# Ledger of designs, part 15: VHH binders against Jacalin-related lectin 10 (JAL10)

Target 1, 292 residues: Jacalin-related lectin 10 (JAL10), of Arabidopsis thaliana (Mouse-ear cress) (q8gwi7)
Amino acid sequence: QKLDAIGGKGGKQWDDGADHDNVAKVYIRGGLEGIQYIKFDYVKDGKTIDASIHGVSGSGFTQTFEIDYQNSEYIVSVDGYYDKSGTMQALEFKTNLKTSEVIGYPKGTTKFSLGGVNGKMVIGFHGSAGKVLNSIGAYLTTAPPTKSQLVGGLTGGEPWDDGSNYDGVKKISVTYISTLIRSINVDYEKDGQVVTRYHGMKNGDTEEFVIDYPNEYLISVEGTYNILPDDNVLVIRSLIFKTSKGRISPTYGFVSGTKFVLESQGNAIVGFYGRDGGAFDAIGVYFSPIPS

## First folded at step 4 (VHH; framework vhh_7b18_3)

Design s2 (from c3 with T97R P106Y H107F)
Fold by ESMFold2-Fast, scan of step 4:
Structure s2 (fold): chain B 292 residues (1-292), chain A 120 residues (1-120)
Amino acid sequence: as target 1 above (292 residues)
Amino acid sequence: QVQLVETGGGLVQPGGSLRLSCAASGFTFSKYAMGWARQVPGKGLEWVSYIYSGGSTEYQDSVKGRFTISRDNAKSTVYLQMNSLKPEDTAVYYCARGRYYSGWTYFDYWGQGTQVTVSS
């Protein structure tokens, strides 16, 4: 998806294109009359690509903003500020993990935003520049799945991780006893095939929650966790699942202790991770955008 | 909490002088750079002058030699002495708090502005 450049009509057109997997680093040099140049380092096939400088290349100090692309950081949006003459005066970069300082002088300018579309990331830029940056636009693509926080007992049991490389969830089987969750068994779909992953102990009552994927998506897992009186260990005590069609599962297990909700607006759950042993100690999820 | 209040604007004849004052509160004034920017009729925001916490100063070319920025840390006040005023200096003048980071100055708080009119 190409977002139109916003700003003034001055300068020469430039375009870094969209043939990138991510942005690695932003270089910005300011001046009294506006942003003098901008440069991006991109990522393609695990390697950094140096792009061209846009604007005036000269001596002076350059502000940098680094994206930790190796740990799944990406640019979500860019806020720009241009003056009445159409000169870019300030820029602010937002990633899934942090927000930059406002670079430049935003007072008395017109503010705009590039990106900020749910489930999309910025992978390229275009615009116009001469002695100053006059306009900036962006290229968006689908963002990689995001990882929720881990909830429950963070030190008990052994870790497990199904990852996020599934198309959707077709079924969750929950095994529980009157006081806690014992296990989950998840049927994922990947390229038209069912992939089953099992975590925890099999002894207990088992109930199934079936999702009509791809016509329906799992969007939420909520529950409770609490200390077991005998073991002094924190475990998942109950689980409830919700779908994109407004369906809510029965409550599995026993409601006790601290409540949690793992949900992200506009996103489906596409994977699970957690910790388990004699009980189901902790749970987390991976989110991916629901297709429109 | 952070407050910047500009005073000293007004109507002046070409060639005249004005001194703008900016009273700051809500932060440790001596630790921050301070600056003045103006919004000229028909144009966007224009940077005028800047004073670092250590006292070093910078000026826009169009005001260099005519304007002088100074500060009084005991009074938490920054000043802009404007001499040899021209009709082109007509603008709303804003006081701003600055931070220096990696070769760039960021302005995070701004005053309400004071009008300066230089009549021909």
Scores: ipSAE 0.000, ipTM 0.102, lowest interface PAE 22.7, mean pLDDT 84

Design s3
Fold by ESMFold2-Fast, scan of step 4:
Structure s3 (fold): chain B 292 residues (1-292), chain A 119 residues (1-119)
Amino acid sequence: as target 1 above (292 residues)
Amino acid sequence: QVQLVETGGGLVQPGGSLRLSCAASGFTFSKYAMGWARQVPGKGLEWVSYIYSGGSTEYQDSVKGRFTISRDNAKSTVYLQMNSLKPEDTAVYYCATGRYYSGWTFDYWGQGTQVTVSS
């Protein structure tokens, strides 16, 4: 999706395009006369791409803003500040993890925002520039899945990871015993096909929680973890699932110890990872934006 | 042969108290965790409390502060003291034993004792 450039009509049009996977770094030089220089390092197929500078090298305030693209950081939005003469005076960059300083001088300017659309990321820029930056626009695409924190017993059992390359969750089967969660069996959908992944021990009572995907999404995993006193192991003791339609599962297992919630506003759960052995030691999820 | 025998159920008014007992035989009682579960009419089975071999206890949130589990290893008996009883505590209460983490240990259940909280 191409977002129109906002600002003044001066300068020569430039366009870095949208053929990128991410933005790696922003270089920006501001001054009292306006933003004199902007340059972006882009990422494509795991490599950084050199892009042209826009504007001219000036004597003004210079800053850089780094995106940790290798750890799934991406630009969500850019706030711009332009004056009545149509000169860009300041810019501020927001990622999914942090916000930059306001770069430049936002005195007596008109503020606008590019991006900030839930589930979208900025992968490119365009605009107009001469001696100063006059206008800036952006290219948006669907943001990559994000990985939650891992909760529970972080050192017991063996690690496993289903990844995030699924379209959605259709069903979760939970096996539990009186004191803890023993296993999960997840039916994912990928390109119209069901992919089943099983983790943990089979012994216990099994209950199914069916999701009406794609009309309904799994959005939350809530639960508890605690040590099991006689065995001195830290494990997942209970689980509860919630959907985008407001459905809440029964509580599986036994509520004991530290509570956790794995949930992200506007996102669905599209994958699981964790640790298991004789019990389900730890759990984490991957989030992806809910379509539309 | 493992046996668990529950006693102490009955009819009680809201706000009242009952003490359940479970007499165990057929295993070395002091080495095993003991628990109480209940089957509420119209709902599934739910666990309410555990006492581990070392004496540590756990409670379901809805019974914390009202129920107390204890054990007497010399008598091979586990107890559930139920105070401030509510109509929603009406259920058949079961005693169970096991090493609940271990996949090689199976839980044994008693026959159950009926608790009715009604005005």
Scores: ipSAE 0.100, ipTM 0.546, lowest interface PAE 5.0, mean pLDDT 87

Design s4
Fold by ESMFold2-Fast, scan of step 4:
Order: sequence, then C-alpha cells, then structure tokens
Structure s4 (fold): chain B 292 residues (1-292), chain A 118 residues (1-118)
Amino acid sequence: as target 1 above (292 residues)
Amino acid sequence: QVQLVETGGGLVQPGGSLRLSCAASGFTFSKYAMGWARQVPGKGLEWVSYIYSGGSTEYQDSVKGRFTISRDNAKSTVYLQMNSLKPEDTAVYYCARGYYSGWTFDYWGQGTQVTVSS
C-alpha cells in the first residue's frame, strides 16, 4: 500500500520505491530552515542497499536512526511536522521496539502521521525535495512475525520450533499430570490445510481447546513454571489460552511458581517453540498481526 | 463464601481402613485442585495427597500405595481412602482447596481426627 506524500508542493519528486524487505537506517540533517536532507538504507534479500540523498547534502551534523532488522525491528510509523510554507521542519520515527528523538524543530508546525496501521510496516519512502525536504510519503506492507521470549526452563530438555509460517491456530490439545504439563499438540492452518505438530510425552490427562479460525484468533498463552521437586529442573506447570473473542480456556496442569503471560496487543499467535524431554521445559510463541 | 467440611475420622486399629470425605461449597468445585494435609501431635503440618481438576493425583512418599485420593464433581466432594493404617498416620486431617504455587492452599476445613491405636 502507497501512502500519499504529506507536506508542501515545492521541490523535485523522488521515490525510493517499495521493492524492499525492510529499512536498515535513516540519515537526516535538520536545520532552522527545515530538514535539509534525508537518506535511507534499505534491506533486500538480507543485504543493505543505499538510496540517494533527498535534499541538499551540504555541511553540518547528520543524525542517524538504526533499525535492528536482523532481530525483526521495523518502522511502524513516522510523525512529521511541516510549516505554513510547506517545508518539513521535523520528523520522528517509531519502530515496534523504540521511538527516535524528534529530529528538527517542531514548534509552530502542522503535525501528521504516516503509517501506524496495525499489522503494517514501512518498507519504502517517497516525497519531494529541493533545498529542503518538502513532503514525505511511505510504502506499507504486512509486518513479519515476531518471536516472543522463551519462558520456563531454558537449559533442560531439547529445543523444538514449529516456526511462524502458518496462517493460524485451529486447536490445541494439552496433556498434563498432577505436577506439570506433559505435551502440547497444535493443529495449525496453512493455505486451507491442517498441519499438526506434537511436542512432549503422551502420558496424562488430555483436553482440547478449539479456536474458530479464521473468525477467532489465539492471542495469549498464560501459565506458570516452577522447579520439579524430585529432579530440581525448571518446567512448565500450567497453561491457559485466550482468544480474540474473549474466550478463556480452563487452567491446564497445576498452578505453581512464577507466572508468565505471552501476548502482544493487536497480534495473534501463529506458531510455538520451546524445549521438552521428560517434561515440558519451556514455551515461546510467534506473533503475527491480526488484520485491521 | 467458601466452606470445606471434613467427615469420616475416628479410631481404628493398625492395619485398618478409613475413608475421609470433604464436602465443598461456595465455589466452582470442578475448576480447583483439592488436597489433604495432616497435623501430627508434636510435629508440623505435612501434605498428604493432591488431586488436580483433571483427576491426576499426587501422594507423599509415606502414604503412596496405601492412600487413594478421589473426587466427585457432581457432589462437590473430595475423598481420601486410607488403607493399611499405621500408628504414624495418627493426626488431624485437613481438607484444603489448592491455589497458587506448589502445594499452597487458600482455604482449609476445620479438620477431622484420625487415631490409629491398638
């Protein structure tokens, strides 16, 4: 999706396009006259590519804003400030993880926002510039899945990872005993087909939690982890699931020890990863934006 | 208002059997784990057995193979079947609702006396 450039009509049109996977770095030179130039380094197929400077290169301090694209950081929105003459006076960049300083001088200007659409990321920019930046617009695409922290016992068992290349979760079957979670069996949907992944030991009581995908999304995994008494290993003791329709599952297993919550506002769970062996040691999730 | 009422205690000879019952009210019984703990005269409170909402059970080593915990969700009742009783099993037995971490309990009954003596 192409977002129209906002600002003044001055300067020469420029367009970096949308043929990028991410933005790696922003270079901005501000002044009392306005933003003097802007430049972006983009990412394509794991490599950074340079775009042209927009505006006048001149002399002075260049401010930079780095995006940790290798760890799934991306620009979600840009706030801009333009004056009565249609000159861009200040810009502020927001990622999924941090916010930049306000670059430039925003007093006495009109504020606008570019992006900030749930589930979308900025992958390119366009606008107009001459001696200063006059207007800026953006290209949006669907944001990539985000990997949660791993919770529970981080050193026991063996790692497993279902990945994030699923459309949604249709059903979770939890097997548990009186001390802990034994296993999780997940039915994912991918291109209209069900893909089942099983992790853990089958011995125990089993209960199913069905999600009405695609009309309902799994959004939260809550639970507890604690030392397993006889083995002195840290394991997942209980699990609770929540959906986008406000449904909450029964508590599976035994509530014991440290509580955790794996959820991200505006996102659905599309994959699981963790550690297991003789016990279900640790759990983590992949988040993908819910369509707005 | 949560209430737990224990019954079934009494005097029994070594090697005998007793069945303790705990009638629960004031909460959705089927959603909670339930447990039994005992207070031995001159000793501290010790956990005996636990039954999770799904029906899985756990026992203290000293009672394993002799005691059986069970529940009837329709009657909101938890039971402790005690077989092959020993003098060391003499204690006040408490029913408790399981909550929070580990073997932690948030509500307790008043207790029922079990005496194992010749």
Scores: ipSAE 0.000, ipTM 0.152, lowest interface PAE 11.0, mean pLDDT 86

Design s9
Fold by ESMFold2-Fast, scan of step 4:
Structure s9 (fold): chain B 292 residues (1-292), chain A 119 residues (1-119)
Amino acid sequence: as target 1 above (292 residues)
Amino acid sequence: QVQLVETGGGLVQPGGSLRLSCAASGFTFSSYWMGWARQVPGKGLEWVSYIYSGGSTEYQDSVKGRFTISRDNAKSTVYLQMNSLKPEDTAVYYCARSYYPGWTHFDYWGQGTQVTVSS
């Protein structure tokens, strides 16, 4: 989606387009009259691509804002500040992980925001510039799924990963014994089809937790992990699931040891990863934004 | 052949104590893991504690520090000492045997003993 440029009518139109996977770095040169130029480095197919400077080039002090795109950081929104003459005086960038300094001088200006839509990221910019930056707009796309930390026993068993390329979770079947979790069986939906993934051992009691996807989303996985005394291995002992409708599953397994919560405000769980062997050693999730 | 018989339940006031006993027969007791589970009104069946054949113990978070599981292999008996009892501990308590001492999957259960924590 293309967000219209906001600011003044001055300068020549520029457009970096939307054919990018992410933004890597922002370069801004300011002066007494306002923002003198802006430049973005974009990411495409894992490589950084240098774009053109928009505004006046030259020597002098340039402020930069780096996005750690290799660790799934992305721009969520940009706040801009323009004066009565239509010159951009300041910009502030917000990512999913941090906020930049206000670059420039925002006093006596009109504030606007680009982006800040849950589930969207900025992948490109456009606007107008001459001797100063006059206007700026953005291109939004769906933000990539984010990977949670892995909780539990991080070295036991064998790793597995369902990935994040699912639309949602329809059902989780948990197999457990009196002391620990043995396995999970997850029914995902992808393009109207059910995709089932099984991880762990089948020996134990099995219970199902059904989610009314797409009217309801899985949003939280809670549980405990602890060392099993005789085997001295760290494993997942219990699991509890929570949905966007406020439903909470029964507790599966045995509540013992260190508690964990895997959830992210405004996001649904769309995938699982972890480790398993004779027990369910570790668990993690992928988050995607809940549609508005 | 396998029998598990629970005793020691009863009515107790909040903050009180009870000791449950489970007398086992029909198998080599010392070779098996033993556990206590409870049927709490409204919550279903939940595991409380287990004791490994070697004597190591584990407790559910809600009872840790208040309950103590122990065993006497000479008497083929497992015990659950319950201290600082709360109304939420009201349940039927079951003794159970694991057929495999490595990882706990319970194949035989006792008849249960009622514990009521009320004034």
Scores: ipSAE 0.000, ipTM 0.370, lowest interface PAE 10.2, mean pLDDT 86

Design t1
Fold by ESMFold2-Fast, scan of step 4:
Structure t1 (fold): chain B 292 residues (1-292), chain A 123 residues (1-123)
Amino acid sequence: as target 1 above (292 residues)
Amino acid sequence: QVQLVETGGGLVQPGGSLRLSCAASGFTFDDYAMGWARQVPGKGLEWVSYIYSGGSTEYQDSVKGRFTISRDNAKSTVYLQMNSLKPEDTAVYYCARGPEYSWGYSGYYMDVWGQGTQVTVSS
């Protein structure tokens, strides 16, 4: 997604493009007449890319802002401040983990924001510059998937993880008995291909919940977990699924104990993880933004 | 042959009580967990309560505190005491034979069902 440059119409247009995986570092030199110098270090295929300087290289202090991209830090948004002439006077960068200092002199300026959309990150910049930065715009892409908390019995069974590298969920088959959930079988889509992952034991009643992906997304997993009395093991007792079209599945299993809801506004479920053994002990999900 | 026979259903006013009985025959009653399920008009089958061979019990959230399941192994009978009945409890109630806990993990599920008894909560 290309966000239009905001500011004045002066200077020469520049464009670093969107062919990057991350922003690694920002270099900014402010001055009394405006931001004089801006430069970005980008990351592509594990290597830093040296981008062009925008503005005038001269004497003065250059402030820097580093992004720890190797620990999944990314720029979420940028706030800009421009004066009546359209000259960029100050910039502030926000990541998923921290906020930069306001770089430059924001007093008496008009404020704007680039980005700040849930599940999106900034991977590139464009704008116009001459002796000062006149305008700035950004390129957004999908941020890495978010991992939910794990709910249920956290110590029983064996762990499993389907990961988050799927485009969406097409179908969930649930196997259950009168007292608990036994297994799930998930059909994911990846690059137009169906990938099936099975977890748990097959013995029980099996029902399917089909999602009309990509016209419909799985957005919520709700259920209950409780101790199985005589065995004193904590397991998933029931499951309910909900889609972006407002469809709600039947309740699978036996509704008993602690209730949970795994959902995130604006996001679809793109993967599952959990623990299983003779029963389904625990469940968690991965979220990715629903495409606009 | 194995059989379950439910009795005790009927018409009752909201806030009233009923006691359902399920008489089992043709199998070793003490070896099996027993449960009650109900067929609610328009909603399908839902599990209500479960009693394990050792006497431990479970209840669906909607009936917890209002219903009590019990068993009499000498009479091969399971009971459901239903108090503070609501219109939403209107259903056909079925008695069913279930697994032991370890057998549940081995793929046993409810395999013998009674014919059902109608409970209607209305004024």
Scores: ipSAE 0.171, ipTM 0.617, lowest interface PAE 5.4, mean pLDDT 87

Design t2
Fold by ESMFold2-Fast, scan of step 4:
Structure t2 (fold): chain B 292 residues (1-292), chain A 122 residues (1-122)
Amino acid sequence: as target 1 above (292 residues)
Amino acid sequence: QVQLVETGGGLVQPGGSLRLSCAASGFTFDDYAMGWARQVPGKGLEWVSYIYSGGSTEYQDSVKGRFTISRDNAKSTVYLQMNSLKPEDTAVYYCARGEYWSRYSGYYMDVWGQGTQVTVSS
């Protein structure tokens, strides 16, 4: 999504585009007459990409604002302040984890905001600049999925991860025996196609829970984990699923031990990860915002 | 021939007690885990309790502190002592034998009894 530039009509138009995965760093030089220049370092395919400066090099100190993109930090919104002549006087950057200082001189200006849309992140900028920054706009995309904690037995079995690049969950098939969960088989949707991922052992009783995606979303996984007597290994003992339409699955497996709930308000489950070997040792999920 | 026979069900008032017995034959009883499951009217089968060959026990949260599973290897019998019975405990109770596949695979219940009815009503 392209957000229109806000500010004055002066200067020459510039556009860094939207072909980026994230923003890595912001460089700003402020001055008495306005923001003299702005520059962004972007991320693409795990590498930092240099972009051009916008504005002019003046005398003064360059302030920087770093985004910890390797730990899933991203820009959520930018607040801007422009004066009566349409010159950008100050900017403030907000990420999912922190807020920058107000850079420049915001008094006597008109305030605006770019972004701040739930579930969206800023991946690019555009605007106009001459001797000062005159306007700024942004490109938004869906924010990266949030990874839940891993629950259950953290040392048994082998790790697996379906990732978070799916559009939604269409069906979960659970295989269980009287004492524990053995496996899950998840049907995901991606670009209109079903992608099936299977984890665990096939032997046991199998039941399926169908989600009416995209009219309904999987929003919650809850269950229990406990050691098996005599084995002293933590495994997932039971699972229950809930949807955005208020549907609750049957309880699969045996309800015993420590209870867990994996859910995030306003978000759907779009992926699973965990550990399995002979039993289903641990489970975690990826959350992505439910479309408005 | 492997066989499990449940006895001890009946009608009891809320707050009362019953003891279920499961007599096993046709296999080496002390080598197996044993369990109790129940079929609640209008609901699916749910597991209640397990006792492992080594004597360790487990209980579903809803019966913990009220039910006690035990075994007598000399008599090849597993018991379920049910105290402080509630109307929601009304079900057909089944005894089952557990076959251990591996440390990580757990148990598969491969032999079931015919069931015994427990009714908790005033």
Scores: ipSAE 0.194, ipTM 0.639, lowest interface PAE 5.3, mean pLDDT 87

Design t3
Fold by ESMFold2-Fast, scan of step 4:
Structure t3 (fold): chain B 292 residues (1-292), chain A 121 residues (1-121)
Amino acid sequence: as target 1 above (292 residues)
Amino acid sequence: QVQLVETGGGLVQPGGSLRLSCAASGFTFDDYAMGWARQVPGKGLEWVSYIYSGGSTEYQDSVKGRFTISRDNAKSTVYLQMNSLKPEDTAVYYCARGEHYLWSGYYMDVWGQGTQVTVSS
């Protein structure tokens, strides 16, 4: 999604485009006449991209704002301040984790905001500039999924992670025995194709929970974990799945011990991670906003 | 032939008690874990209680503190003592034998015919 540039009509138009995964760093040079230049370092395929300066280089105040993109920080919105001449006087950047200082001089200006749309992130900028920054606009895309806490036995078994690079969940097959969960087999959808990921042991009763994606979303994983007697290991004992249409799966396994709920308001589950061995030791999920 | 036979079901008022018995034959009883599961009309099968070959026990949260599982290896019998019964405990109760799976516990491979428990006033 392209957000129109806001500010004055002066200067030459510039456009960094939207072909980026994230923004790594913002460079701003302020002055009494306004913001003298702005520059962005972008991320594409895990590497930083060197972008052009917009405005003029020179002597003056320089400020930087870093995004910790390697730990899933991203720009959510930008607040801008322009004067009666249409010159950008100040900018403030907001991420999912922090807010920058107001860079520049906002007194006597008109304030506007770019972004701040639930489930969206800023991946690029455009605008106009000459001797100063005159206008700024942004490109939005879907924000990366958020990672839940890991619940269950946190030290047993071997770790696994399906990641979050899926569009949705189409089916979950659960293998369980009378005392615990043995395995989970998930059919994800990615670019119209089914991607299947299997974790755990095959021995047990297997049941399927089918989701009518994209008309229905998996929104919740609920269950219990407890010490298994005799073996003295902490494992997932039961699982229940819930959908955006109010459907609730049967209870799989044995309800015993500490209860957990992995759910986030307005979000769907788009990936799983956990630990498994002879049992399903621990589980976590990735959440992504439900399209509306 | 391997066989499990449940007895002890019946009609009881809320707050009452029942003791279920499961007589096993055709296998070395003390080598196996034993469990009780129940089927509520309109709902799936749910596990109630489990007793491991070593004698350790566990219970579904909804019955913990009210139900007690025990075994008598000399008689090849497993018991479920049900106290403080609730209308929600109304179900057919099944006895089952557990096959051991490495470090992860047991899978139930032999089932009895079931005994009806009705908790009603």
Scores: ipSAE 0.128, ipTM 0.599, lowest interface PAE 5.6, mean pLDDT 87

Design t4
Fold by ESMFold2-Fast, scan of step 4:
Structure t4 (fold): chain B 292 residues (1-292), chain A 123 residues (1-123)
Amino acid sequence: as target 1 above (292 residues)
Amino acid sequence: QVQLVETGGGLVQPGGSLRLSCAASGFTFDDYAMGWARQVPGKGLEWVSYIYSGGSTEYQDSVKGRFTISRDNAKSTVYLQMNSLKPEDTAVYYCARGKSEYWYGSGYYMDVWGQGTQVTVSS
């Protein structure tokens, strides 16, 4: 998707294109007269690609903003500030993990935003420039799945990971006893087929939470974790699931200890990871954008 | 015959106290964990408190600091002392025996249940 350039109509058009997997680094030279140049390093097939400078390479302070693309950081949006003469005065970059400093001087300017579209990331830029940057636009693509934090007992049991390469969750079967969660059995959908993954011990009471995928999405996992008194092990004690249609599951297990919530605005849960052994030690999820 | 018999339920005003008792018979009481669960009419069952054979205790967060579970092995009885009662504590309270089902020894599945005793907290 191509987002139109915003700013002034001056300068010569430039276009870095959209044939990139990510942005690696931003270079900006600003001053009181405006942003003098901008340059992006892009990522393609696991390596960085140097792009052309847009604007003029004068003297002054060059500021840089690095994206940790190897750890799934990506630009979500860019806020720009242009004056009434159509000169870009300042820019601010936002990733899924951090926000840059405001680069330049935003006073007395009109603010705009590029991107910030749910489930999209910025992979390229275009605009116009002469002796200063006049306008900037962006190219968006679908963002990769996001990995949540791991919650619970982080050192007990053995790690497992279902990954994020599923289309959605169709059913979760939870096995629990009076004091804790024993296991989950997840029915995923992938290319029209059900893929079942089981983690934990089978002994206990089992209940199913069915999701009407693709008309309904799993969006939240909430629960508690706590130490078991006599065994001195930290495990998941309770789980609750929520869907995009506002359905909330029963509480499974025993509500005790530290509360957690794994959810991300506008995203569905498409995978699980965690740790298990004699109990369900820890849990985490993968998020993907809910289709509009 | 394995049996659990609850007593001590009743009507109390908010802020009041009740003590529930559960008399066990037909098994070696000392070898089992014991717990209290409750059910609000029309709602699901929720676990309230637990006492392990070794004497360690656990409480659901909503009752922690207000309820105290204890046991008297010589009398084969488990107790739930309920203080600072709230209207949301209104439920049928069940005593249950814990059956160990896995490696950790403190994990239990409840296999024997009492008949329940009604606790009503209202003005």
Scores: ipSAE 0.262, ipTM 0.676, lowest interface PAE 4.2, mean pLDDT 88

